VHH binders against Type II restriction enzyme MwoI (mwoIR). Designs and how they scored, part 2

Target 1, 363 residues: Type II restriction enzyme MwoI (mwoIR), of Methanothermobacter wolfeii (Methanobacterium wolfei) (o59646)
Amino acid sequence: MKNPKFTENQKEIEKEEFEFLQKLNFIIKESLELFNTNLKNSMKFINYITLPIIMASIESKSFNPFSEIIEKHIAFILNSKMNSLGYKFLPLGYSSDLTYENDNSIIHIDIKTANLENPSDFKDTVPLGINQSSYPGVLDCKIRGKNIKADCKKIKVYPNIPTTYNNKLTITNALLFIYPDYKEIIDEIREDYIAIRELISINLKDILTPIEGSLEEFLNYKPSNEKKRLEPILDNIVRGYFIHDKLRHEFSENVEKDLEEFEKKIIGIAKKLKEREIKPVAILSISIPNGELAPHYDDEIVSGKSWGSSFRYHYKKSGNSVFKGLDNKASRAVFLHINKEYLPVLKKYFDPITVYELTEKRL
Short names: E, the ipSAE of ESMFold2; O, the ipSAE of ESMFold2 at other seeds; V2, 0.75 times the mean of E and O plus 0.25 times the DockQ between their complexes.

## First folded at step 1 (VHH)

Design b2 (framework vhh_nb_b201; at its last look DockQ between E and O 0.01; V2 from the best seeds 0.00; counts 0 for: pae E 17.4 > 2, unsure alone 61.9 < 65, grease 33.3 > 24.2, SAP .849 > .668, placed apart)
Fold by ESMFold2-Fast, scan of step 1:
Structure b2 (fold): chain B 363 residues (1-363), chain A 122 residues (1-122)
Amino acid sequence: as target 1 above (363 residues)
Amino acid sequence: QVQLQESGGGLVQAGGSLRLSCAASGSIFSIYAMGWYRQAPGKEREFVATIYSGGSTYYADSVKGRFTISRDNAKNTVYLQMNSLKPEDTAVYYCAKLGYSSGWYEDAFDIWGQGTQVTVSS
């Protein structure tokens, strides 16, 4: 019945995974009100850093313009709770959002957000960075360029996180927050943002005069997640204005009425964002096997589209979130919270998910 | 299905100690996370302590250092040792089996005991 590679470490890891699942469940239940005020709380503390990113996302018509801000806020909440449970933050992590240790284990947590309108982001897979992969595996890909069509050589994905490190068990967990669609909020903000851009475009030279000496810095500002995109000069100035307190102060002292209207619009957007409470539809915990545990699951669990593309972990393989190799009894995805008003929609995408069943045969 | 029954409550003077017990019947006890909560008259129910399947514990700040939660899997029982009791600890204390889902399957829900009264006099 069991895979012949089953080891003592597998029993210990599964037991530790189950206990960590209980701890995550407790953190979520105790912190639910904080997650229910997520966007409002995020904007309270870091408005001038996060607002330019939201504005850039709105202009690019990004599907999840608030995901970075929400993920940062979730990380803040989790960090405080993990410390209270005796975990110490590890700054060296494996490209995970958060890494912690206690006397027995090292915990890697990836925070993920998904929009209820995009089921492909939550119903059966979770994105996995190559640095976070626990799998030796092979992926087929096809690259197609303007003048080149080639089948990629099969790409081997090497386990980055071992089952044990420094004599401690490793646990990798993706914590997925599913949110309702943001369209109404985006639409309210987009109109004000467009109006701001129109105000700036009317008298560019008059607007740029007050930022003499700082202009070069702001014109060269580019978001870290954009590789080779030319941003309009005005967008760089708008982002710089919010990031640099000194420049913002100089604008308020030396500008024409057009910039007064601009500042009024920016303050209006910030107020709208602060008053929004985006509540999660559901919170899902996904356990990702590390090192030697990976071969006990099907080699199709990790997939990708091309070399360097996102890899995905398939936590729902045969419907009921049951994995082969562990006598088909390990469930790797568990709901920690469900907003009951969305239960009919969730039932459309999910078969009932079963919590780990610890039996005498497994422990 | 799991049923929980608390015992050990009573009247005690400030600075005294009490040990609460919670006996579970039904399913496999050792795999459950177990908790203690309390509710004073006219107040909302508040968290006190929890113990996870592997023995790790977590406490509310108000009781940390004074209360100790433990479990005996052979007896299907969880305990709350309460030391240095204060009048503000007066409440009905509830034992709970902690669930993992609010709406998918029955055994994933929180299961509560009937409660046991603790009164601390000054």
Scores: ipSAE 0.295, ipTM 0.697, lowest interface PAE 3.6, mean pLDDT 64
Fold by ESMFold2, look of step 2:
Structure b2 (fold): chain B 363 residues (1-363), chain A 122 residues (1-122)
Amino acid sequence: as target 1 above (363 residues)
Amino acid sequence: QVQLQESGGGLVQAGGSLRLSCAASGSIFSIYAMGWYRQAPGKEREFVATIYSGGSTYYADSVKGRFTISRDNAKNTVYLQMNSLKPEDTAVYYCAKLGYSSGWYEDAFDIWGQGTQVTVSS
C-alpha cells in the first residue's frame, strides 16, 4: 500500500537512465534510413536463404524470418554509433549480446521483434529473459486453473544481470520492432516441405545402403536423448540436394520430378519474400528500470509464462510507466517510428501513442 | 555486378556444329549453377541446358544427345557444344546464372547475358 519516497541515489539512477534513453532514441531515429537500406540489401540475397528459412519454420508456429536479420542490422548500427560516442563493446556472457561500457555505466540493449497479429508479444508489455533486466520480477506461485498455490512473498524472479558492475551503473533497454505477419507466406509451403522430407525418407535406399543390419534399425537409432539418426540425415540430404547441388539423379525419375516441383515452390516463396516491403509497423524504445529502483516498479515487472525463467515489463500498466522518480515524468516507452498505413490498427493497441521528436507528440 | 557475355554464334548449315561460350566476370564462377536458354522470334524463351556447380547436367528433350554443356572454372566460362544442328535450333541463345545453386527453371535465374544469334540454314 505505502510506497517509500525515491532516495537521492534512485533519482540519480533515473536521470542516467533517461539520459541514455535520449541518446539511444537519437541514434536509432537518425539511423532509420540506413537501417532500411541495409535490410533491402539483405533481401537481394533472399534466394540463398529461403530454403533454410523454410526448414527452420517447421519448429515454430510464430516464425518471423526477418528476426535475426533485423537484430544483426541494428547491432551493426549500434556497434558503430556507440563507439563514436565513447562506448566500447563489452560482451559478458549471461547478458545481452549488445553490451557496452563507458566510464560510468554498462549498457545492455535487447532487440526484439513482434508479429502485429500476436498482440500479447507487444501490447503494453515486453517480454524479458533473465539476461535482459536487473530488476527482480514479482513471482506468482499459483497453478492456473487449479487449487494449488504457494506463498512466494519471500522470493522473486532473479535476473542474471546485477544492478551494478564494479561500481558502474547497469542500464538496460529494449528496442521492439513490430512487423506485419510474414508467417502466412511460409505457411504456403510448410506442408509441401514436410511431404518432401517424407518422400526422401521412404527413398533413402536409393542412396544409403546398410552393410550390416536393416536400414530402418540404423535410422531409428537414438544415440542419447537426441533425435533419431533419421532426422539429421534428412536435413542433410535436403541441404545437399537443394543448396549444394549434390545427389542429383541419385533418386528415381518420379522422385526427382517431385523434388523439382518443390524446388519451383521454393523459388516462388523466395520471390514473395523479396517483394515484401521491409519496413516495420512500429519501432518502440523502452527503458527498463534498474533493480536498485525496487520496489517502485514491482507492479510493472512480473513473472512471465516460464515461471522463474522470464519476466514481463508492463510499460503501460497503472497510469503508464514513466520515470517515476523524475519531476518531468517522461515516458519510459517511446515510439521511434510508426508506419502511418498501420496507425488505425496501432490505435487499437496503444492510446496515447507517444512519438519521439523534439518533444513528445500524442497521436 | 556480375556480367555474362555470350559468343560463338553465327550461321551454319544443317547438320553442322557450333560451340557457344559464356564468359563471366567479377564473381567466383565455380559456385554458380549456369544455364542456356534460347528464343526464336515470336516464340517463348525455352530451356536448353543447365550445369550445376558440382558438374551435374540437365538437358531439354529437344537437344538431348546433340548438345553438351560444360564449364571451365579456371576461365570462368560455360560452353554449349551444339552438334547435328537443325533449322529449328535457330534462335538467340542466352546464358544465365541461377539465383541459387539448385533449380533450372527460368524463374530461378537472376542474371542474363545479352544473347548470341544462331542461325541454321537448310
Scores: ipSAE 0.000, ipTM 0.332, lowest interface PAE 16.0, mean pLDDT 80
Fold by ESMFold2 at other seeds, look of step 2:
Structure b2 (fold): chain B 363 residues (1-363), chain A 122 residues (1-122)
Amino acid sequence: as target 1 above (363 residues)
Amino acid sequence: QVQLQESGGGLVQAGGSLRLSCAASGSIFSIYAMGWYRQAPGKEREFVATIYSGGSTYYADSVKGRFTISRDNAKNTVYLQMNSLKPEDTAVYYCAKLGYSSGWYEDAFDIWGQGTQVTVSS
């Protein structure tokens, strides 16, 4: 068997991808201190959002309230820096997180946040949506142990992003931010919150007197299939009591005592959230191969579980994750930042670790 | 495509000063680390100074306290102010743009200027 050689056009594509990766790497490294400052400033408001965080957690046991806030800060930094560098932001950008344009390129950047305790989100792989790549993914042709076709290499998941836009090269990158988990802090208080909702429910007659009908009938009315009137009313009373300082002293003394004890627990959780390390454990920058580079990355870009609108780039499947058509052996995936405190934990998941510090090196 | 052009070299007496300039073409200058290297006859090219886009600077031990690197992003220019010059500073001075090296553990300057001669007479 003979592996196909890179064409000169494919080598030029990889050169452009590598040069943009270098630009992105410097932007992020330059911006780390601003990112840290903005996060610290945001934490002075944690007292005002802790109860909303607890309320949101009742529908999901794995909620991470800070990931969205952190992603907003990163997007703000990128938008500012990219515009100053001659890239124009494209607000509708074909549904990528961030899309930019200059004279020669269309840039797609996806910001990914991963939990350190869930390595399937970051270890040697990155998930991709059909709006986050131009490289077709290989289909899993075994359904319940049976092949659909004899040669499944010819069946691909085709993404929405073209390899070029009218002579502008498509360049796609992922920024992967690994954070510690926060769910154990919220788990401490979730059962207490459920108990408080039940307590309020039992004592609603102290604060609600329907004009017509019974209180039981009023509360059990179902304006939708999934939710009775009771649930919105409980949410409203919780917000009114704990956030807006309303409805105080409308319940009996025993109920008021239990509500006040829970309020102390909210304050304790806010303190724990404020003191939690919110800096990234690590930041990876990943250049995703352009689709014109097929078939050179077919082994690394594969379909997701259900042949749906997603697939994965296994950036270390065949050893180190290099630009295969370039002589310099540069990695397509590098660590831009490693919190020194977590290096032993990261070495459990990555061997070797390649870092960017002016030049690539191994740790 | 980025092009680098050095200027400001020449002949100077020991103890004197020179300012080197490196003009860069292209709109992406402000995001690159820029550096100065020098090469004396019969020697390998050696590091002099680096300035990153954020303004951080680094110097070779042999020039610390005597040389200052700076940049003007509005003019796409990097400078090397050389004071208290010594005859051993005689070399061709090269401006360079940072890129990944061809090796895993080497500094990666991937675009170089043509160089400017600095000669320091005793």
Scores: ipSAE 0.000, ipTM 0.109, lowest interface PAE 22.8, mean pLDDT 76
ESMFold2 (binder alone), look of step 2: mean pLDDT 80; pTM 0.810
ESMFold2, look of step 5: ipSAE 0.000; ipTM 0.197
ESMFold2 (binder alone), look of step 5: mean pLDDT 79; pTM 0.809
ESMFold2 at other seeds, look of step 5: ipSAE 0.000; ipTM 0.337

Design b3 (framework vhh_nb_b201)
Fold by ESMFold2-Fast, scan of step 1:
Structure b3 (fold): chain B 363 residues (1-363), chain A 122 residues (1-122)
Amino acid sequence: as target 1 above (363 residues)
Amino acid sequence: QVQLQESGGGLVQAGGSLRLSCAASGFTFDDYAMGWYRQAPGKEREFVATISSGGSTYYADSVKGRFTISRDNAKNTVYLQMNSLKPEDTAVYYCARGLRYFDWLPSPFDYWGQGTQVTVSS
């Protein structure tokens, strides 16, 4: 398997990309109810989903906790399903891109959320960091001077992600969840979220460490025989975070009181989120072409307006948003889920909507 | 022209076993991935198991270790062996055909069977 089959064959590359799209469609359909209901009735939801998400949001210093909470919740569910398909998660942290590998490929999944009220975030294009794919981006560059009449000069920017690594093909998929609204929920949790952030930054930063172990390890965690079992409040926090072992002997009444307040705020936020239904309008999968496919696609399908600007993938360019080397000519941008209640609104933005459906009609 | 017909469902006690069969006709069976889905009363249809044209298998977490999917290309039939059945396995079980030459069952599907009822008594 040392032969570099992917660097010379468009059909072989696109077949691997399409096969991953089918695997992704399969696991999303299998997990659809979990994404729609957000596991709101589980006590484990607070410890293994809500707590890690809130902590990750605090670490990133984000002021959009609802978006971050949804993205991390999706990541947690997706990670479980990817593991069952033989993919290994890389890296182990909660605050990183979703990267996986198997024997043939390295997978980058970029999870995005968008508000239906802002179609510029999902219609025609999707945000894509240059180092989330192997496809080169194009930046707009203008030259101006007193006697210089020059049009826009475009510069290619090459990502750090290679098209192939150790004979494994790099595959990038953007997974976009479109939601109807969430600003009201942000307002309801804002004060509790700020209070938690301040407790961690000042009082708990030296004690709490994010989960980086397996679910099995958390379920079997027990305090050392050298020390009595922690209070239920501290035990619940330990389920989401490992308490720094060196500092467990240095616990003061103030630390215990701050941990109690921290848990109370976390439970308060989780309760408010559980009382809200957070169902997506649609789930759109976008298969970004591997960089080796650049000669067969438009140079500007990944582009930014100026130096330092955010790059976007332009999936609506139909001639560049299909698997060109495959007989079925499947679209690279496809709906994995549509909530039928919102179908009339989606048809206004995705016309014709049938172009974005995965189908066997043309083989 | 394409037809999928399930059989083997019925009533069984908790801890019992059943084997479902799906007879396929009207297409080149060997080239297609095949799978099983189920729908419990009041719930959405969920994935159970799939088998590729090459024989690779994948299972839902809830059935892994208890259910086994297999195929007989000479008979154009896919099977689901269900062991250690639980009341929560009660559902209508559907056979489905995937895409030609690919390992995974896409959604939506071209063809589904009519389903077979499995009832596990408490």
Scores: ipSAE 0.000, ipTM 0.177, lowest interface PAE 19.1, mean pLDDT 70

Design b4 (framework vhh_nb_b201)
Fold by ESMFold2-Fast, scan of step 1:
Structure b4 (fold): chain B 363 residues (1-363), chain A 118 residues (1-118)
Amino acid sequence: as target 1 above (363 residues)
Amino acid sequence: QVQLQESGGGLVQAGGSLRLSCAASGFTVSSNYMGWYRQAPGKEREFVATINSGGSTYYADSVKGRFTISRDNAKNTVYLQMNSLKPEDTAVYYCAARPWGTYRYEYWGQGTQVTVSS
C-alpha cells in the first residue's frame, strides 16, 4: 500500500544533491563578507548594458529596481567561487539563473531576492520557471469560457530540462537572499532617474554609450575638473533635441541648463547610494528534487494557477523539504545565514527555523 | 511501439548463476536508461540495477557484488548477470526502459520467472 522504497539510483541522486548543498554552504560562509558589502560595492557591476535595463525597469514603474543590481552582484561572486571548485559556466539559461557543469553533474542555481516587508516572496514558495528544474509541474487549468467548455482539472507540465543529460545528473538549487526594506531610498532613486530621462528625451542607449568605466567612476564625476568627459554626452543631447542651425544658439543654452540639472541629479543619486549599506537579513537555500524523485514527493510540489501564471515551488508543503532517501533525513530548505537582529521578524514566517550546520563528523 | 522481451529465467540451485537478457525493439538501449526490477509474490516491486546512457551502473545493496548489468548496443539488448543466487532472489524479473528526458521507467517487459531452490 505504501509508496515504493527509495531505490539505490534515487538514493544516489539525493546523495549528489546533498553534496552540492554542502558546497553551497561552504561558498556562502566563506564569501559572506563579500555579500555583506555596502551598496556602492554592489553597484560596481552597473555599466552601459545594465544601466539602460534598470532605467527601462524604472520607466515601466517596476517595484524593485535594486533587485537586478543585487542579483548581478551575487551572480558574479558565485560564478567566481563555482569556477574555483571546478564547475564550468554553461550558458543554457536565458534569464538570471546560472548553469554550470563538472564531470558528474549539471548545476542550475536560481538566484532570488526578496524584501523582508513582502513575505509573499519568501514565506512559503519560490517562483520557478519550467526551464530551471527537471521536476514536473502541475497546472490547475479550470478553463470555462462562454463558447469554449474546456474542463481540464489538472495538467502535468514537463520542463525542457531532463533529469540527466550526457551522463550528467541535473541538480537545481534556489538561493533566496532576503533583504531589509529600502522602499524610501528606492522611491527617491526612481524619481531622480525618471527626471533624468525626461530631461534628455533621447534613447537610453545613446545617452549611456559614451560613458566609460564602472558606475562608481560615473557617480564620482566632478564637473569642475572633468568637463572633457561630458563632450560625448552633450553631443547625444544635441542630437536628441533635433537641433537646427537657425535655432542653434537657443538650443545650446537649453542643452547647457539640461546638462547642469543632469549632473545635479547624478550627484544626488551618488550621495544617497554611498550612505546606504545593504546586507542580507538571511540566505535561504532550497534544494529542488530532481524529476526522477517525483514518486517520493508530493505531486503538486510545483504548481501554477492557469496558463501564463508563474509556477511556484512549495517548499513548506508536508514532505517536500527533506532528503527522504538519506539516513540523516536532512532538510532541503535551510538557512545558510541569519542576521540575528531580524530573528523576531523571521520567526513570524518560519517556525521552526532550520539552520544548516556542518560538523566534522557529518562531513 | 516500444517492446521489451525478457529471457534467461528458470530454476537454479542456491549458489548458482543465471544470465537474463532484455531485447528491445522500437527503442535504442544505448541512448536511454535501462533497468531491472523484481517482484516476489505478495511483495512490492523492487529495484535491482540500472545502466544509464553513458554506461554508468547502479545496484541495490542486496545484489551489489553479485549481479552485473551490461548492454550490447549492436544487439540492442541489456543483460543481468546474476551470480551467487540465494533463495530470497526468487522473483519475477522485469526489464524496464526510461526514455531520455522522462522522469520514470515507462516501458516494461512481461517479466521472466527466476526460482532459486535450496
Scores: ipSAE 0.000, ipTM 0.105, lowest interface PAE 23.0, mean pLDDT 68

Design b5 (framework vhh_nb_b201)
Fold by ESMFold2-Fast, scan of step 1:
Structure b5 (fold): chain B 363 residues (1-363), chain A 122 residues (1-122)
Amino acid sequence: as target 1 above (363 residues)
Amino acid sequence: QVQLQESGGGLVQAGGSLRLSCAASGFTFSTYYMGWYRQAPGKEREFVATITSGGRTYYADSVKGRFTISRDNAKNTVYLQMNSLKPEDTAVYYCAVDLYYGSGTYHEYDYWGQGTQVTVSS
């Protein structure tokens, strides 16, 4: 299909979205225990905690250290499972966290984390960057009330993810993890995280920057030799990165001291995450309708900030529109996991009808 | 819109029986756990009985062997048959639904009815 618009090819797009939802549900349910931060298996701890800390520090796009680390943690788990379901990792330069393809489609996964104590980030909407959508247009910024459009600043929306690529349909999924209040842990790790980022940007940038940005290559890479210049723990936590032996030989005395500090800071953060058993409260899959979202600003399905490069998708309101479901088989927002330990807190933010609407068409 | 409506409460003598009913609407009744809770004057709300979507039942020790919970999925109704009533069973009885799939405890129920008064005289 050439340049399909969502409204013109809705049924075909929704069939691909539904197929992906079924596969995502399977992966999340079978891998549920891997989303805990207190991993007892040493190899799982290294691969799914320490490497995400390093990757988050290298590829950081925002200032929230916990969110960035956990999003990489989730990405590493998903990447280890997707190939078993016929999806292969596609290293595209788009703004999605993960991109995969199969014979029919390209899928963009935006990993989102939310603090249970910040309900604006999960109870009704999911925030999206304008560059994380496949629709063109002008999005009117609506800040207050229904009749303020005349006073609203218009936001230009440009597609960063094409609707088709190499004759395949593109779909977008926001995978939202709700966690218990993590402000305390942010305070504990903030200074060390900033120090890591500064060391990378100033002294270690060219050594630790991954080649091609492939998560699968990072997970499968190991050093060709183990020189005592790097401690055994550092050798383990840099597994998956392309570090050439020549660069190790060329380490200056200052770089060696920076690497020692870097190692100590990474270990500090990893220890704090391991000591605190942090489990998700709930996991939601939100299928973002690729195509024409701009017309739905008037329907209050999409809202924006007064200025900036982001908007919010209102998944509950979407259920009452042309975007109601995935080929009329499932809701666009589906709970894949609810942790019963947090039910008393969670029900403050999801009323019974909202939970009913989101889970009624669950797979 | 989720709604629960209790009925069947009243005044009975010790050793008597009552049958409570709870009519539910606004959700797919057959797929959810349903329960009964009670609150006596000056006490916290306490668990009485739960019935799962599959029909399995669980009871508080204080009522086990005397009370029976059941459901009629065709009528979207849950029942509590109360036999061998004691003065200490005097309370407002509440119907509750669990919309989070598989919860069965007091703190895990999502919606409550308005309650029905049961008074047992000696």
Scores: ipSAE 0.000, ipTM 0.160, lowest interface PAE 17.6, mean pLDDT 68

Design b6 (framework vhh_nb_b201)
Fold by ESMFold2-Fast, scan of step 1:
Structure b6 (fold): chain B 363 residues (1-363), chain A 123 residues (1-123)
Amino acid sequence: as target 1 above (363 residues)
Amino acid sequence: QVQLQESGGGLVQAGGSLRLSCAASGLTFSSYEMGWYRQAPGKEREFVATIDSGGSTYYADSVKGRFTISRDNAKNTVYLQMNSLKPEDTAVYYCATHPIYDYVWGSYRSDYWGQGTQVTVSS
């Protein structure tokens, strides 16, 4: 259970957290060009991951398709790099897709994207699920009042994740990628999506289903996501499309024409995305303290404002978002990348002195 | 007062080997991540290898399988064993404590850098 090395031992816990932060920072730094190239290539050629996400987002405006696409591509690259460092992917089933272990640690990496137009999502805090860290959160609620009546309720919420498990230290890191607003790209492809949806629902529903069945058998592929309002074949459609030419001669002229229209619309979406250069504005790596450190830190560095709202880690609280037990007092939040083109707007949210101080502290 | 002193550079033929050493003083050596960086003429400074306080190592893709970083905490020294050297490895090699790339200034920021040691690989 509890490892004596890590029980109430601030210096040893923070040493492990700091060492992991350094490892992660170098991995991300060395992978920046790969992240950008991989994402650009995926947008050029719509695939079985990006197409269903884009379609679901157009169907439901509450989704952010590029956020999900970016997170998936970062996760894929990060998984390869973590494996090279001896960390094994561990599917624990509560919250984070990116849980790893080695001989000493259970690592939770939470990939976050933020829109540059929504500074509340990045300038002072990062969203943090209660099941993504071992640090207890505080829910600072108020009793609704009128005029002079207002009372504060403070509720402690305890995480499902232990501070140590099987003698391994729990470490939580957030990777925050800030991107420009992509709403206009969704608007550009909406017409093509509507046409595709209508072709499938009206003209091709019975014909494409057999192609999908043949595809699943041939490729042993299962859709990554289930969608309520999308045709079941959409998650596999790019792969189904690749075998279409082998079967086209068996179809009537009208069906062939509808399949050609479908193909043209898929290609049209790919072309509209091809010229987009999706690059981050900035990347922050943020180490969230292990719950054993709570006596040394402000209880409210992990907090939510109301019942039912997401918790947030407040990484800019002076004196609370540093490795307090280490001689260098290094920051737990580090800039890994800043796009110089966006530096003037970023300086509006991040003091230049604070930026240097966060990146340059030493042991 | 913290000081880092490199040694072991020199001229070598392609396919040869060199071992660089960096002796540190004025710091709690075992608590620092140590790294090697290099700068070729007219090029930006680039990462080569790092070793953390626990002995875990990381390498630039260009040197993986050819270079080995190690440390001796009793001697306050970090080493870079360079095998199968290529002309493109020609550079001044720098030892540094936990250097971090500062994107605001566009360069590696570190309070403690060595003076550098020249490595020249002939074709």
Scores: ipSAE 0.000, ipTM 0.119, lowest interface PAE 19.8, mean pLDDT 67

